# VHH binders against q9xw16: the designs that were tried, part 7

Target 1, 132 residues: q9xw16
Amino acid sequence: MSGWNAYIDTMTAAAPSIKRCAIVGAADGSVWARTEADNVFKASEEELKTFVALFNDVTQVPAKGADIEGVHYVVPRTEESLIFGKKENTGFFAVKTKSAVLIAVYEGPNEVAAQVRKAVESMQTYLNNAGY

## First folded at step 4 (VHH)

Design c11 (framework vhh_6fv0_2)
Fold by ESMFold2-Fast, scan of step 4:
Structure c11 (fold): chain B 132 residues (1-132), chain A 125 residues (1-125)
Amino acid sequence: as target 1 above (132 residues)
Amino acid sequence: QVQLQESGGGLVQPGGSLRLSCAASGFTFSSYEMYWVRQAPEKGLEWVSTISSSGSYIYYKDSVKGRFTVSRDNAKNTLYLQMNSLKPEDAAQYYCATDEYWGSYLDDSYYFDYRGQGTQVTVSS
């Protein structure tokens, strides 16, 4: 329980259907914290650099989709600081703060997705208020 | 303003088939992911299927795989659900939904206040 890992733990506790998640730098995609061991977040450094760059113009994302952990997700639409996607019974929510991007990958139906979205948006608000 | 109108429900015997339609207006239908969800009496809302904006990516609840087929016609702003081999467990009010319903709130209040009226599917002898 140290540094940025505490925020990972908080999000997972708020939404148990989160299978893997990470907090990365908004400018470069550098990993600040991620789930590990049996729940390791597997995105490569190059993939994360590409992913965070999507927030520079979110309006282009629905046409291309997004790649996380080597999985291509359909992105139906975006909001200014939110990208979300689906593939089969899996999905993700990613939100941008002042300095970070939070990424949560989940499994389950859309009712589960609601809980995951609330968890990442709550953390987004908390981090923005903390100046991150 | 998102407007969704479901149709095609009815009474069918176990093993029968129904085709549901959803007419969409008030948004750029071809740009949005669409969903089918259902609610049986005294049960919660349950996700059934997802189809991407292009129709290229399609996802189903495990219990309906191989029996249900979702499709869309972007030129006509219409979403479809072909239901084959219907079981008593499939009986429910069926709703179509979009990202504006799902992505903006993705909670019970949005499901009850802002979705379409639904179409009733009854499976009995």
Scores: ipSAE 0.005, ipTM 0.181, lowest interface PAE 10.0, mean pLDDT 80

Design c12 (framework vhh_6fv0_2)
Fold by ESMFold2-Fast, scan of step 4:
Structure c12 (fold): chain B 132 residues (1-132), chain A 125 residues (1-125)
Amino acid sequence: as target 1 above (132 residues)
Amino acid sequence: QVQLQESGGGLVQPGGSLRLSCAASGFTFSSYWMYWVRQAPEKGLEWVSTISTGGGSTYYKDSVKGRFTVSRDNAKNTLYLQMNSLKPEDAAQYYCATDEYWGSYLDDSYYFDYRGQGTQVTVSS
């Protein structure tokens, strides 16, 4: 497929433990691509606008946590371009590029989380190199 | 073998103070971010605080900000949590943890999947 859905397919192929993911605009949280059908990413426009704004000051995020798909996640720490969170066996990784934020929600233990993190960081590098 | 041993818990009245310690061995303590997490009766694990490898960055759960202070002594391989103005809602079993225990592969370090036995904090009059 042409367009942004090809990048969603690449990430989910690299890390099959990703349950749902999306690529959204860094400025406004507008959805460029997301998983669909049985794996539909269900964040609202308002929630995504709030979420991408967290990258304006990631140092405040660990105290408050982050909300994705109506689920509140504990965020134990952040990096300049990385927010990740956990709630029981569910977690997410979100990375910021020049123009986009990639969000991947997964289920499973630490070994699964490591694979998901590698997949989103690889795509972050690719998109930054492509000018996004 | 990675070992974490928590101590310093006890019974305190509301408004009181406790200082928790976590003695670490079996890994290069100074190379790891450390965490305090807690579990109250009939509740899941709850993150409380984070401290970076050198102690230069600290983060806290919103409800403990201004009351709790995390610190570390890398020469002694020890993590601390100073708890002031304790509330009944702070009563829990307290555990220290590394990045690996927290369920995230946060950097290119190794996984450690052991936490200590914890130390119990009771807040009651």
Scores: ipSAE 0.046, ipTM 0.426, lowest interface PAE 6.2, mean pLDDT 82

Design c13 (framework vhh_6fv0_2)
Fold by ESMFold2-Fast, scan of step 4:
Structure c13 (fold): chain B 132 residues (1-132), chain A 125 residues (1-125)
Amino acid sequence: as target 1 above (132 residues)
Amino acid sequence: QVQLQESGGGLVQPGGSLRLSCAASGFTFSDYYMHWVRQAPEKGLEWVSTISSSGSTIYYKDSVKGRFTVSRDNAKNTLYLQMNSLKPEDAAQYYCATDEYWGSYLDDSYYFDYRGQGTQVTVSS
């Protein structure tokens, strides 16, 4: 297990409704860690590079939405370091730290979404405090 | 109990206008971003517009810019969508949503708690 996979495991333990997730470099979208095998996070390197670039100006994202794993999500609004989207019973939360972007894809109702957001934001705080 | 109640939909001819309303209760409406989203029978969900809690920041889907105008009245806890120059492609069930209730409102199994049945917009003839 790489060191970064431990953070993936921590997030999925905190929010079991996370189906797939990844930690990627904020500058280039390079994958540091992701869920694998039956829960493999399927985003291509090209898609991730495009996605992390959205954090350069999050105010443009609601007009266009966001694509993750070939799925187009409606993004109703953004915050400076948060992009989230919804499509029917699936959704994602993505947060930017100093050096990384955390992406978590989940399935379920809003109560589940709130739990996923909390897990991702907790990890964001932890990584920022650790200098990432 | 949090409630969102949409109204104002109906049947119009292409080029017509409708004004949708969303009455909110059970939460501090003035603290929340509000959204309009729509779903046509054979299409996925589409985001239409977002308005910030104060009304100062507004976003629109590219295809509705210049035709639709979102607004809100925080004193009346009401969100509005003025729709002009309606096209057949705008026909859909229209829903209002908050960030906190977005997932529940879009989850077919959880409509009960939020009373968000939407309002139907039909453009024909």
Scores: ipSAE 0.006, ipTM 0.229, lowest interface PAE 10.1, mean pLDDT 80

Design c14 (framework vhh_6fv0_2)
Fold by ESMFold2-Fast, scan of step 4:
Structure c14 (fold): chain B 132 residues (1-132), chain A 125 residues (1-125)
Amino acid sequence: as target 1 above (132 residues)
Amino acid sequence: QVQLQESGGGLVQPGGSLRLSCAASGFTFSDYYMYWVRQAPEKGLEWVSTISSSGSTIFYKDSVKGRFTVSRDNAKNTLYLQMNSLKPEDAAQYYCATDEYWGSYLDDSYYFDYRGQGTQVTVSS
């Protein structure tokens, strides 16, 4: 009965360069929806709990980076509700809403990354306006 | 014609100091976050430091905190990195970069190179 997969479909349609993504609870990192099968988002429950806790103080994140799916990413800066990271040809954008965190992992050049960020931030705005 | 040009690298002994400069041209420097990144032969590109457009927000890689200081002069379109207490692990080609390097730029009205050609820092006796 969960409709959350529709939001993942919307994001991946807006930015086809998203390889894997998830919508998780901001309080605990519980998975509400994620990409599956050949595009399965593989982060463990423990990793997601640790990751969403980074939003409690994003100013501490750039010094150490962030881990997603067992991959360590450089985080060059943060904003209050945005963490993004880069590792070689891969990267991610993660945004926090009132009750959720959206995580999108992509592969490709920097113009692809900009498109992914736009898709994630558009969904962030939509969900915040919907009360999530 | 957007360009980033680094200078100030050289050979120093461990514990020495160097000041790197990055001259920016072809864009509104004062509107952009700027970054220092480095690459040693045996490693990939490493982020070193970030400075906001106004200079009020600054971030450092843990291993350089207390030793490196980033600053900028928007009137001169120049970014700086003061490096003190240099260690052998700091030896690398140093580059300045813009938000394009990280794909964080949202507005596609500008397109420009994400980093310069670099300046070499060698730490040995």
Scores: ipSAE 0.492, ipTM 0.733, lowest interface PAE 1.7, mean pLDDT 85

Design c2 (framework vhh_6fv0_2)
Fold by ESMFold2-Fast, scan of step 4:
Structure c2 (fold): chain B 132 residues (1-132), chain A 125 residues (1-125)
Amino acid sequence: as target 1 above (132 residues)
Amino acid sequence: QVQLQESGGGLVQPGGSLRLSCAASGFTFSDYWMYWVRQAPEKGLEWVSTISSSGSTIYYKDSVKGRFTVSRDNAKNTLYLQMNSLKPEDAAQYYCATDEYWGSYLDDSYYFDYRGQGTQVTVSS
């Protein structure tokens, strides 16, 4: 059986500055896997449904920003399958695949953001190639 | 290394206008997305506007749409923000920033300064 938790572990190992992350369904925001325990990803079902719908038109996102775990993030720009944002010393990268959205929340200075982005985009490529 | 220097701030009455400039040096300005951000007293840092490297893609914060216009002159390595119909809530220190400020396209971080020192905008009557 495909254990989606293995992909969470791969991303967090590749970028230790990831504090919380999740893999959710692109159609409905249903959680396939998330970080747990002390690093539990706390987004509600309704928040995730709203968040994944942003990928229907990413060009509308910068004007309004995005909400994850009850935190409002500034989204300065988007790419076709990438939304990223920042709030003080925290940030996120979210990427869409065929069937999933990967969300990684990190903490630290902007120097760590490049590693987080690389980890998330590498997983996006892997899952797209696997048909997800 | 990378340097950003803002100018053009000042005191203006509500409904007035100001034009901010950001002079960039130490990097290939024409290759970078650029941003205006602001910080008011008692507020956190707010994103205001985005402009792509070519100038073809532009985004604004909802509250400034129709009043502010961002532009750039790649030949002069300069970013601009034209501010019209200024409101008291627009009073802030205004900064220009590179894409690296947001954690994108980071290269050797030790060699970059991702944000300028700012220019003060005061709106009062």
Scores: ipSAE 0.533, ipTM 0.760, lowest interface PAE 1.5, mean pLDDT 87

Design c3 (framework vhh_6fv0_2)
Fold by ESMFold2-Fast, scan of step 4:
Structure c3 (fold): chain B 132 residues (1-132), chain A 125 residues (1-125)
Amino acid sequence: as target 1 above (132 residues)
Amino acid sequence: QVQLQESGGGLVQPGGSLRLSCAASGFTFSDYYMYWVRQAPEKGLEWVSTIDSSGSTIYYKDSVKGRFTVSRDNAKNTLYLQMNSLKPEDAAQYYCATDEYWGSYLDDSYYFDYRGQGTQVTVSS
């Protein structure tokens, strides 16, 4: 569990358009690490528990969307182990590993979304290879 | 360059039906997810439906489930939206979209905001 803040730093360095992000437990949504101070990730434990449960059946997500930090996002489609959504010029990418869910909220035009997705998926691959 | 052209809109009474079409060119249509989105007067663009590249995985906005059916014909590069039991709340300009079109071209304050002609659906008694 110790040292998880280093992975937050790695993701935000890889994609500067990430405004807030977190690494949470896949089973319960417990926060392992998150951005703090001026870019604090402000999701409640109950919201995160609800969010990580969406990965139990991602096919149900597009009909209802997803809520992060009290913001409702439209989710037009999902992929295995990936939920992503949009609201105006903001968006998120969330990926599930064996033990964790990585959530990155970004702001900016769609051109930066690909960079954010790449950063999150690279970290997903790294953590899965590390046994997490 | 990606080109999308919608057609099939019109005026119907509540409970009526319309079939919309979207002719696609400039990309390998059969490789891409396709979407229907709509914009009502004084509202932002709203997602309606998603269909995967093969047509086997389909998603709908909750309010249109059971009334709308999306389908595609990859040989004709055409996307369809069959709309049944139309309600006044369904009145909007309807647009089709793809992942490629959403990528590098949408940089305004609205996620689904893009230029195109669309096709107008009016529901009035």
Scores: ipSAE 0.223, ipTM 0.565, lowest interface PAE 3.8, mean pLDDT 83

Design c4 (framework vhh_6fv0_2)
Fold by ESMFold2-Fast, scan of step 4:
Structure c4 (fold): chain B 132 residues (1-132), chain A 125 residues (1-125)
Amino acid sequence: as target 1 above (132 residues)
Amino acid sequence: QVQLQESGGGLVQPGGSLRLSCAASGFTFSDYYMYWVRQAPEKGLEWVSTISSSGSYIYYKDSVKGRFTVSRDNAKNTLYLQMNSLKPEDAAQYYCATDEYWGSYLDDSYYFDYRGQGTQVTVSS
């Protein structure tokens, strides 16, 4: 528990505009760690299983969008290991590592979105280098 | 300072065609993904299409797929949207956006002083 929570804390410290985030298994969407209490990440297991499966073919995602915590996001583009979306003043960045998917939900203007992306991509690099 | 100037809109009958252009300045156009978004009366901003910096990756909203074609000319710093088989549901103000601004074009918190005025597309019988 404590090991994975430290990575959540690192991301939220780097980008304070992150409202909720989670680290989930890439194969099944199982939650390894998530923000808790007032910032609880509340996606269902079925929703997360569906979401991580999007990384099997990211080219199909922009046409349909993506759902996180019951919110439908417009996904204007994807990269091989990155899905991001926007809905009004909220958005998310999700990146895939060897074994995990990192999801960060934020609120705010595009300037804070850039900081959130940097934080999740930095963690993605770290976890890949650590064998995850 | 990033500047985007849209043109090419107009009035067309259902089934007609229009070609939109977006002239970009103030940034290295060839390094950025570009987007077309639209806003119909009484509706929020809707994403329409994406094109990567090289043009190798292109995406469309399901309802325009097969009818619209996005392209770019990096030598001219210009983005295009060819619209064929236009439907009444396509009537909207059309805007272009950079990767830097895509979120602002997709939500109601957007400030008009940071984008062009758009180009108006009307479809009437």
Scores: ipSAE 0.206, ipTM 0.542, lowest interface PAE 4.3, mean pLDDT 83

Design c5 (framework vhh_6fv0_2)
Fold by ESMFold2-Fast, scan of step 4:
Structure c5 (fold): chain B 132 residues (1-132), chain A 125 residues (1-125)
Amino acid sequence: as target 1 above (132 residues)
Amino acid sequence: QVQLQESGGGLVQPGGSLRLSCAASGFTFSDYYMYWVRQAPEKGLEWVSTISSSGSKIYYKDSVKGRFTVSRDNAKNTLYLQMNSLKPEDAAQYYCATDEYWGSYLDDSYYFDYRGQGTQVTVSS
């Protein structure tokens, strides 16, 4: 862990409906920072390694879906460096930067999901510009 | 107002073919991703296929790859699903859907924000 916890705090402040989130290494899925305690992001290291590998070709993701925290999400589409899924009142957005993958799990209606996506994409832009 | 109307379902034998159509109105069809989803008896809603606004990006559920082909005609505001080599497991109510506002302001309990009334596909010998 480094000062990466400050970026977790920034994202959760920007979108309070984020229930759990993490910043992980793009190459191996190693956790750099994550929400803890009552909001612990609980994906296993093996799950995260598998998840970040999806960014090697996001066009293959819709056929198989994605797993986060032991929950299988259907991913009907992907965008450049963005994988996202929704299941009823819960969902996630994950974005890749040069060195990291940001994952945010949220709860709430589509209005809330849009705010979460904006927060995650804003952080993606910031980190890419900072060389991460 | 967003309106989606499916047609083309029916009864076929295993190995048969059907072509589904979805007529869209009330929104700028050419700006939206479109989806086919289905619901079999006693099962939840299942995603089948995705097509981007221009038609350049197309995705399929693994179990229908090579058998189903999605397409769209933006001039006619119509979405299609060509279903070949139909199997008993494909029997379901088929819906077209859009989710341009997925992750947006619409408060909805569905995975897909808008869908039509559906068209029934039955596969029996």
Scores: ipSAE 0.399, ipTM 0.689, lowest interface PAE 2.6, mean pLDDT 84

Design c6 (framework vhh_6fv0_2)
Fold by ESMFold2-Fast, scan of step 4:
Structure c6 (fold): chain B 132 residues (1-132), chain A 125 residues (1-125)
Amino acid sequence: as target 1 above (132 residues)
Amino acid sequence: QVQLQESGGGLVQPGGSLRLSCAASGFTFSDYYMYWVRQAPEKGLEWVSTISGSGGSTYYKDSVKGRFTVSRDNAKNTLYLQMNSLKPEDAAQYYCATDEYWGSYLDDSYYFDYRGQGTQVTVSS
């Protein structure tokens, strides 16, 4: 059992519209924790390594978009430590901490997106304060 | 405080052109990303284009790339969308949005008061 799985549980409890999520290493995209079973976060280690590298220069991301679980998302803009994207009624929020990247994929109407964003940003703040 | 007013829509035949404008007030226009979004009958809101505060970066939905051009005039607090080679599928109510509004758009635009009335684009023979 990983202690990091408790943070996955906390985020999904705070925003039930999160369908899949993961906490990965910021340096290499290594998976620390992720949703499992019917909600397994399906991203290869190579895809995650490519994704976390996007945080090295977020200004390049809107032109190229982002790929998560083989799905290409339009990224309308980025913030220094936040990448988010949409595809129809689905989307994701990804935030970077000192040593981790949190990725949450959600489904549903736009009404639920703000709740998902709040959940991942709250966890980002918590982990940064904890030294991660 | 934040106000957005769209204009320039109308009826054109397929292959025609229109230029949309968005007059912005109540915020430091040059500091914000601006967006064009549209809503066709019986569809949800759809992102069309993005432009950075300086105008140095632009992004487009694949289906409009090469046909639409977004631009801005920061001295006039005005956003533009030049639409060429219009197709029936481009017919929609067009809205402009800011960073603040875009955040609200993700939450079903509960800042609805900051969104303009939109401007209607109709494409028919």
Scores: ipSAE 0.081, ipTM 0.363, lowest interface PAE 4.2, mean pLDDT 82

Design c7 (framework vhh_6fv0_2)
Fold by ESMFold2-Fast, scan of step 4:
Structure c7 (fold): chain B 132 residues (1-132), chain A 125 residues (1-125)
Amino acid sequence: as target 1 above (132 residues)
Amino acid sequence: QVQLQESGGGLVQPGGSLRLSCAASGFTFSDYYMYWVRQAPEKGLEWVSEISSSGSTIYYKDSVKGRFTVSRDNAKNTLYLQMNSLKPEDAAQYYCATDEYWGSYLDDSYYFDYRGQGTQVTVSS
C-alpha cells in the first residue's frame, strides 16, 4: 500500500515551503514515494541512483556538487547523513536513514530553509526509530 | 577553509548610516549564497539579509526592508551591507555567513561558535 505517501504529506504539512520531495531507497535510488501532479518530483531513477551513491562518501560532494531534477547545486558542506545545496532561490536538503534517502526541494530565504531542514531531520529521526 | 572578516561597524546616532564589509576567502565566493546575521546583547541570533551567488535574488528581514541594502562584488570576494536610517533596535554584533558557515545556525540553537569576529554596531543618542 502507499503508506510512504503519508510521510510525504506529513513533511509537506510541517514545512509548506517544500515545493517537491521524495523518499527513495538508499541502496539504489528507487522511488518509494514522491510528490505528484503540479508538484511532481521530476528526477529520473538514473539520476537518483547517482545521487544516493553520494552518501557512500559525503566528503567528496562539496568538490563536485549534486544534481537533482537536472539542476546542478553547489553543495557548500556535508554532515554525516546530510547533503544540502542552493542555486539562486532554489535549495534542497537530503538526509539518509538506515534504508532510505529523503529529498526536499524548496524555494525561499534562509528562514524557509531552516523550517525545511527541521521537517526533513524530524522525519529522518522518526524513520530511523521505526527501523528504516 | 572558509574565512570571513567583517568590518565597518561603529557608533552612530539614530537616523545615521554605516556600511559594513565582509572579506571572504578559502572558497569560491562567486558560487555561494551569502548572509548577514546579527546578535544583540542578551538576545539570540537573527537573520538580516541574504543574496544569491549572482546577486540576482535578494531577501531582507521585514524590519530592515527599505533601510538596508545588501550587495556583493564577486571580483573582490566582498559582501556589503549599506545600513540607512539606523534605529536603536539595530544595535548588534553583525556577522557575515555562507551556507557552509550558516549550517550551524539552521538548528536555531544559540550556543554555536562564530567563525568570524563580527563587527559591532551601536546606535545611541
Scores: ipSAE 0.106, ipTM 0.509, lowest interface PAE 5.6, mean pLDDT 83

Design c8 (framework vhh_6fv0_2)
Fold by ESMFold2-Fast, scan of step 4:
Structure c8 (fold): chain B 132 residues (1-132), chain A 125 residues (1-125)
Amino acid sequence: as target 1 above (132 residues)
Amino acid sequence: QVQLQESGGGLVQPGGSLRLSCAASGFTFSDYYMYWVRQAPEKGLEWVSDISSSGSTIYYKDSVKGRFTVSRDNAKNTLYLQMNSLKPEDAAQYYCATDEYWGSYLDDSYYFDYRGQGTQVTVSS
C-alpha cells in the first residue's frame, strides 16, 4: 500500500512474465518506482530522460529503435501513446499517461506479450483517470 | 509461406565493401516495409536500416549513415544492402525482415516472424 511501488506490484501480479518494470516521470524520466533486488530495473536516469523524449514524436522511433537498460530494441511500429519493442525472446511495452511513462520488460512469446500489454494499458487507464 | 533468403555475406578487410541481397517469396513484397537487422555473437539484435514499400522513405542507424545504402527492386521481389567502408564493428549475421500488419496487435510485436536465415559478414582486423 505504500506509494508508487503498489502500482509496480499490481502490474507484475497481473502479468507475472514481466521481468522488470518502472514508472517514470513523462517530462524528465525521473524514477517514481521500479522493481528492485534480483529484478532491479537497471536503466540510468540519463537513458530514461532520452527514452521518455521519444514520446514527443513516436513516428521517428521505428527508424532508430529504443534503448532500455543498455539494450537496443527493434521497434516495429508505434501508437499514439505506446512504444513497444522486441529483441530475440525479450521485449518491452512503454505507455505514456498525462504525467508518467510506464515501462515493462518481459520474456516470452506473443501470448506473454499480450498479457503484458493488457497489464500496462490497464494501469495507463487507471493513472489517467487518477489525474496522472 | 513467407520466405526470406539472404545472401552476399563473406569475409572482407576493413574499408572493404559487400552487397547483401534478400530474396522474398510467399507475400506481396511491393506492399510491405522491409528491414535490415544484424546480430553479432556477443551483442543483441540491432536495427540497421529500413525502406518503405515504394522505396521513397529510407532510414539508417546513425553509425552506418553514409556507408550503407538500402534499396529494393519490387519487380524482382528483392531487397539490397550496399555496405561500403566496412569496420570490424559491422561484423555480424545480417537478416532481412518484414512485418505483416492488418490491425492485429500481436503481429506488431513480432516482426521477426518474417525474418530470414541470415548471411554472415566477417571483417578481418
Scores: ipSAE 0.000, ipTM 0.140, lowest interface PAE 12.7, mean pLDDT 79

Design c9 (framework vhh_6fv0_2)
Fold by ESMFold2-Fast, scan of step 4:
Structure c9 (fold): chain B 132 residues (1-132), chain A 125 residues (1-125)
Amino acid sequence: as target 1 above (132 residues)
Amino acid sequence: QVQLQESGGGLVQPGGSLRLSCAASGFTFSDYYMYWVRQAPEKGLEWVSTISSSGSTIYYADSVKGRFTVSRDNAKNTLYLQMNSLKPEDAAQYYCATDEYWGSYLDDSYYFDYRGQGTQVTVSS
């Protein structure tokens, strides 16, 4: 198994409301690890390349939204290394580290969103401290 | 319990102006980002504008940029949307939202007891 899959497992254990997630390269959107089988993260190579490029200027993202797995999400605001979006009862959090972007798609109300955000930001901190 | 009450909608002619208000209660308004969103008949929810807790950071959808201005009065727990140069495509039910309200959408209905019912904007001659 890929070593990066351990980080996927850690995030999903910390926030069970994560339905699908991935760790991708910040430079090109290449998939390093993702959820599989019944929870397969379905984003295409081209979509992920476009998505990671959003981190080049996060201030432009709220006006346009973001696409993940062929779903267009409203992005009402961004933070320096964080893009999050919402569509109906679903949402995502994406955070950038030095060399990676973590993407977690979830379903549920605000209380689960807060748990998902915490899990993703904790992993972001861990990976940055590890030099990734 | 989060309560949001929108007002100020109505019928205007193309090129006209309206000012929407959103009265907030049940949370510390000054600590939260606020949003305006809209829904036209038979269409999905469209985000319109974002304003940070202090009012220093503001974003607009491309469709309204240059025509709409969002603002807030934290002392009055009130959010505003000044709408100028209104177009027929701006006709919609307008809702204000917080991060709390936004993430609590559980079905196709926006009419839970603790959420705003919106204010209707109609643009026609």
Scores: ipSAE 0.135, ipTM 0.469, lowest interface PAE 4.9, mean pLDDT 82

Design e1 (framework vhh_6fv0_2)
Fold by ESMFold2-Fast, scan of step 4:
Structure e1 (fold): chain B 132 residues (1-132), chain A 125 residues (1-125)
Amino acid sequence: as target 1 above (132 residues)
Amino acid sequence: QVQLQESGGGLVQPGGSLRLSCAASGFTFSDYYMYWVRQAPEKGLEWVSTISSSGSTIYYKDSVKGRFTVSRDNAKNTLYLQMNSLKPEDAAQYYCATDESTGSYLDDSYYFDYRGQGTQVTVSS
């Protein structure tokens, strides 16, 4: 039981359309917490290391997209600390804090995306204020 | 509300050029990101390019970079895609697209909520 699991639970409760999510270290992609069991977040260590490195320059991301759980996502634009993308009926939002990257994968219609983004950005604000 | 109308498609030989236009109405065009997306027969939608509301931020799919140029004229509510050095793999129905707006929250909607009817690009012989 890691303390970071409580933040996973908070995000998934706020946006039930989140299918899988994780909190990982911004420097190396090390997993601090992830959804488990039937909702296990399946990204490999190498994939997460590659993914968190995208935050070194988010403006380079749209040309190549992003890979999460072996799925290639189109990323048409980025914000300063936000990468988000889609592939058909699936999508993700990933946000960077001082020390962490939060990744939420969701499935559903367009209305669902706004709820997931709000949940992820709320947690980003909370963790930044907590010094993470 | 949102209406998008593409034009400029046609048949071109490999290495040729086409200029696509997208006429926008029913929304404040200058407030929105705009996109070009394409769909080849029996394939999914493929993102091609992004341009910010002011035109200052532009992104391209890696495979079209250096060949395609997106631009916009906010005074005319028109989006453009200049396509040079066209390849057979560029053949597709091309759509302009934009995101849904929910009042003050322009950036919280899903990508490509609205698309036009498209314009066909064929590249052969």
Scores: ipSAE 0.454, ipTM 0.715, lowest interface PAE 2.0, mean pLDDT 85

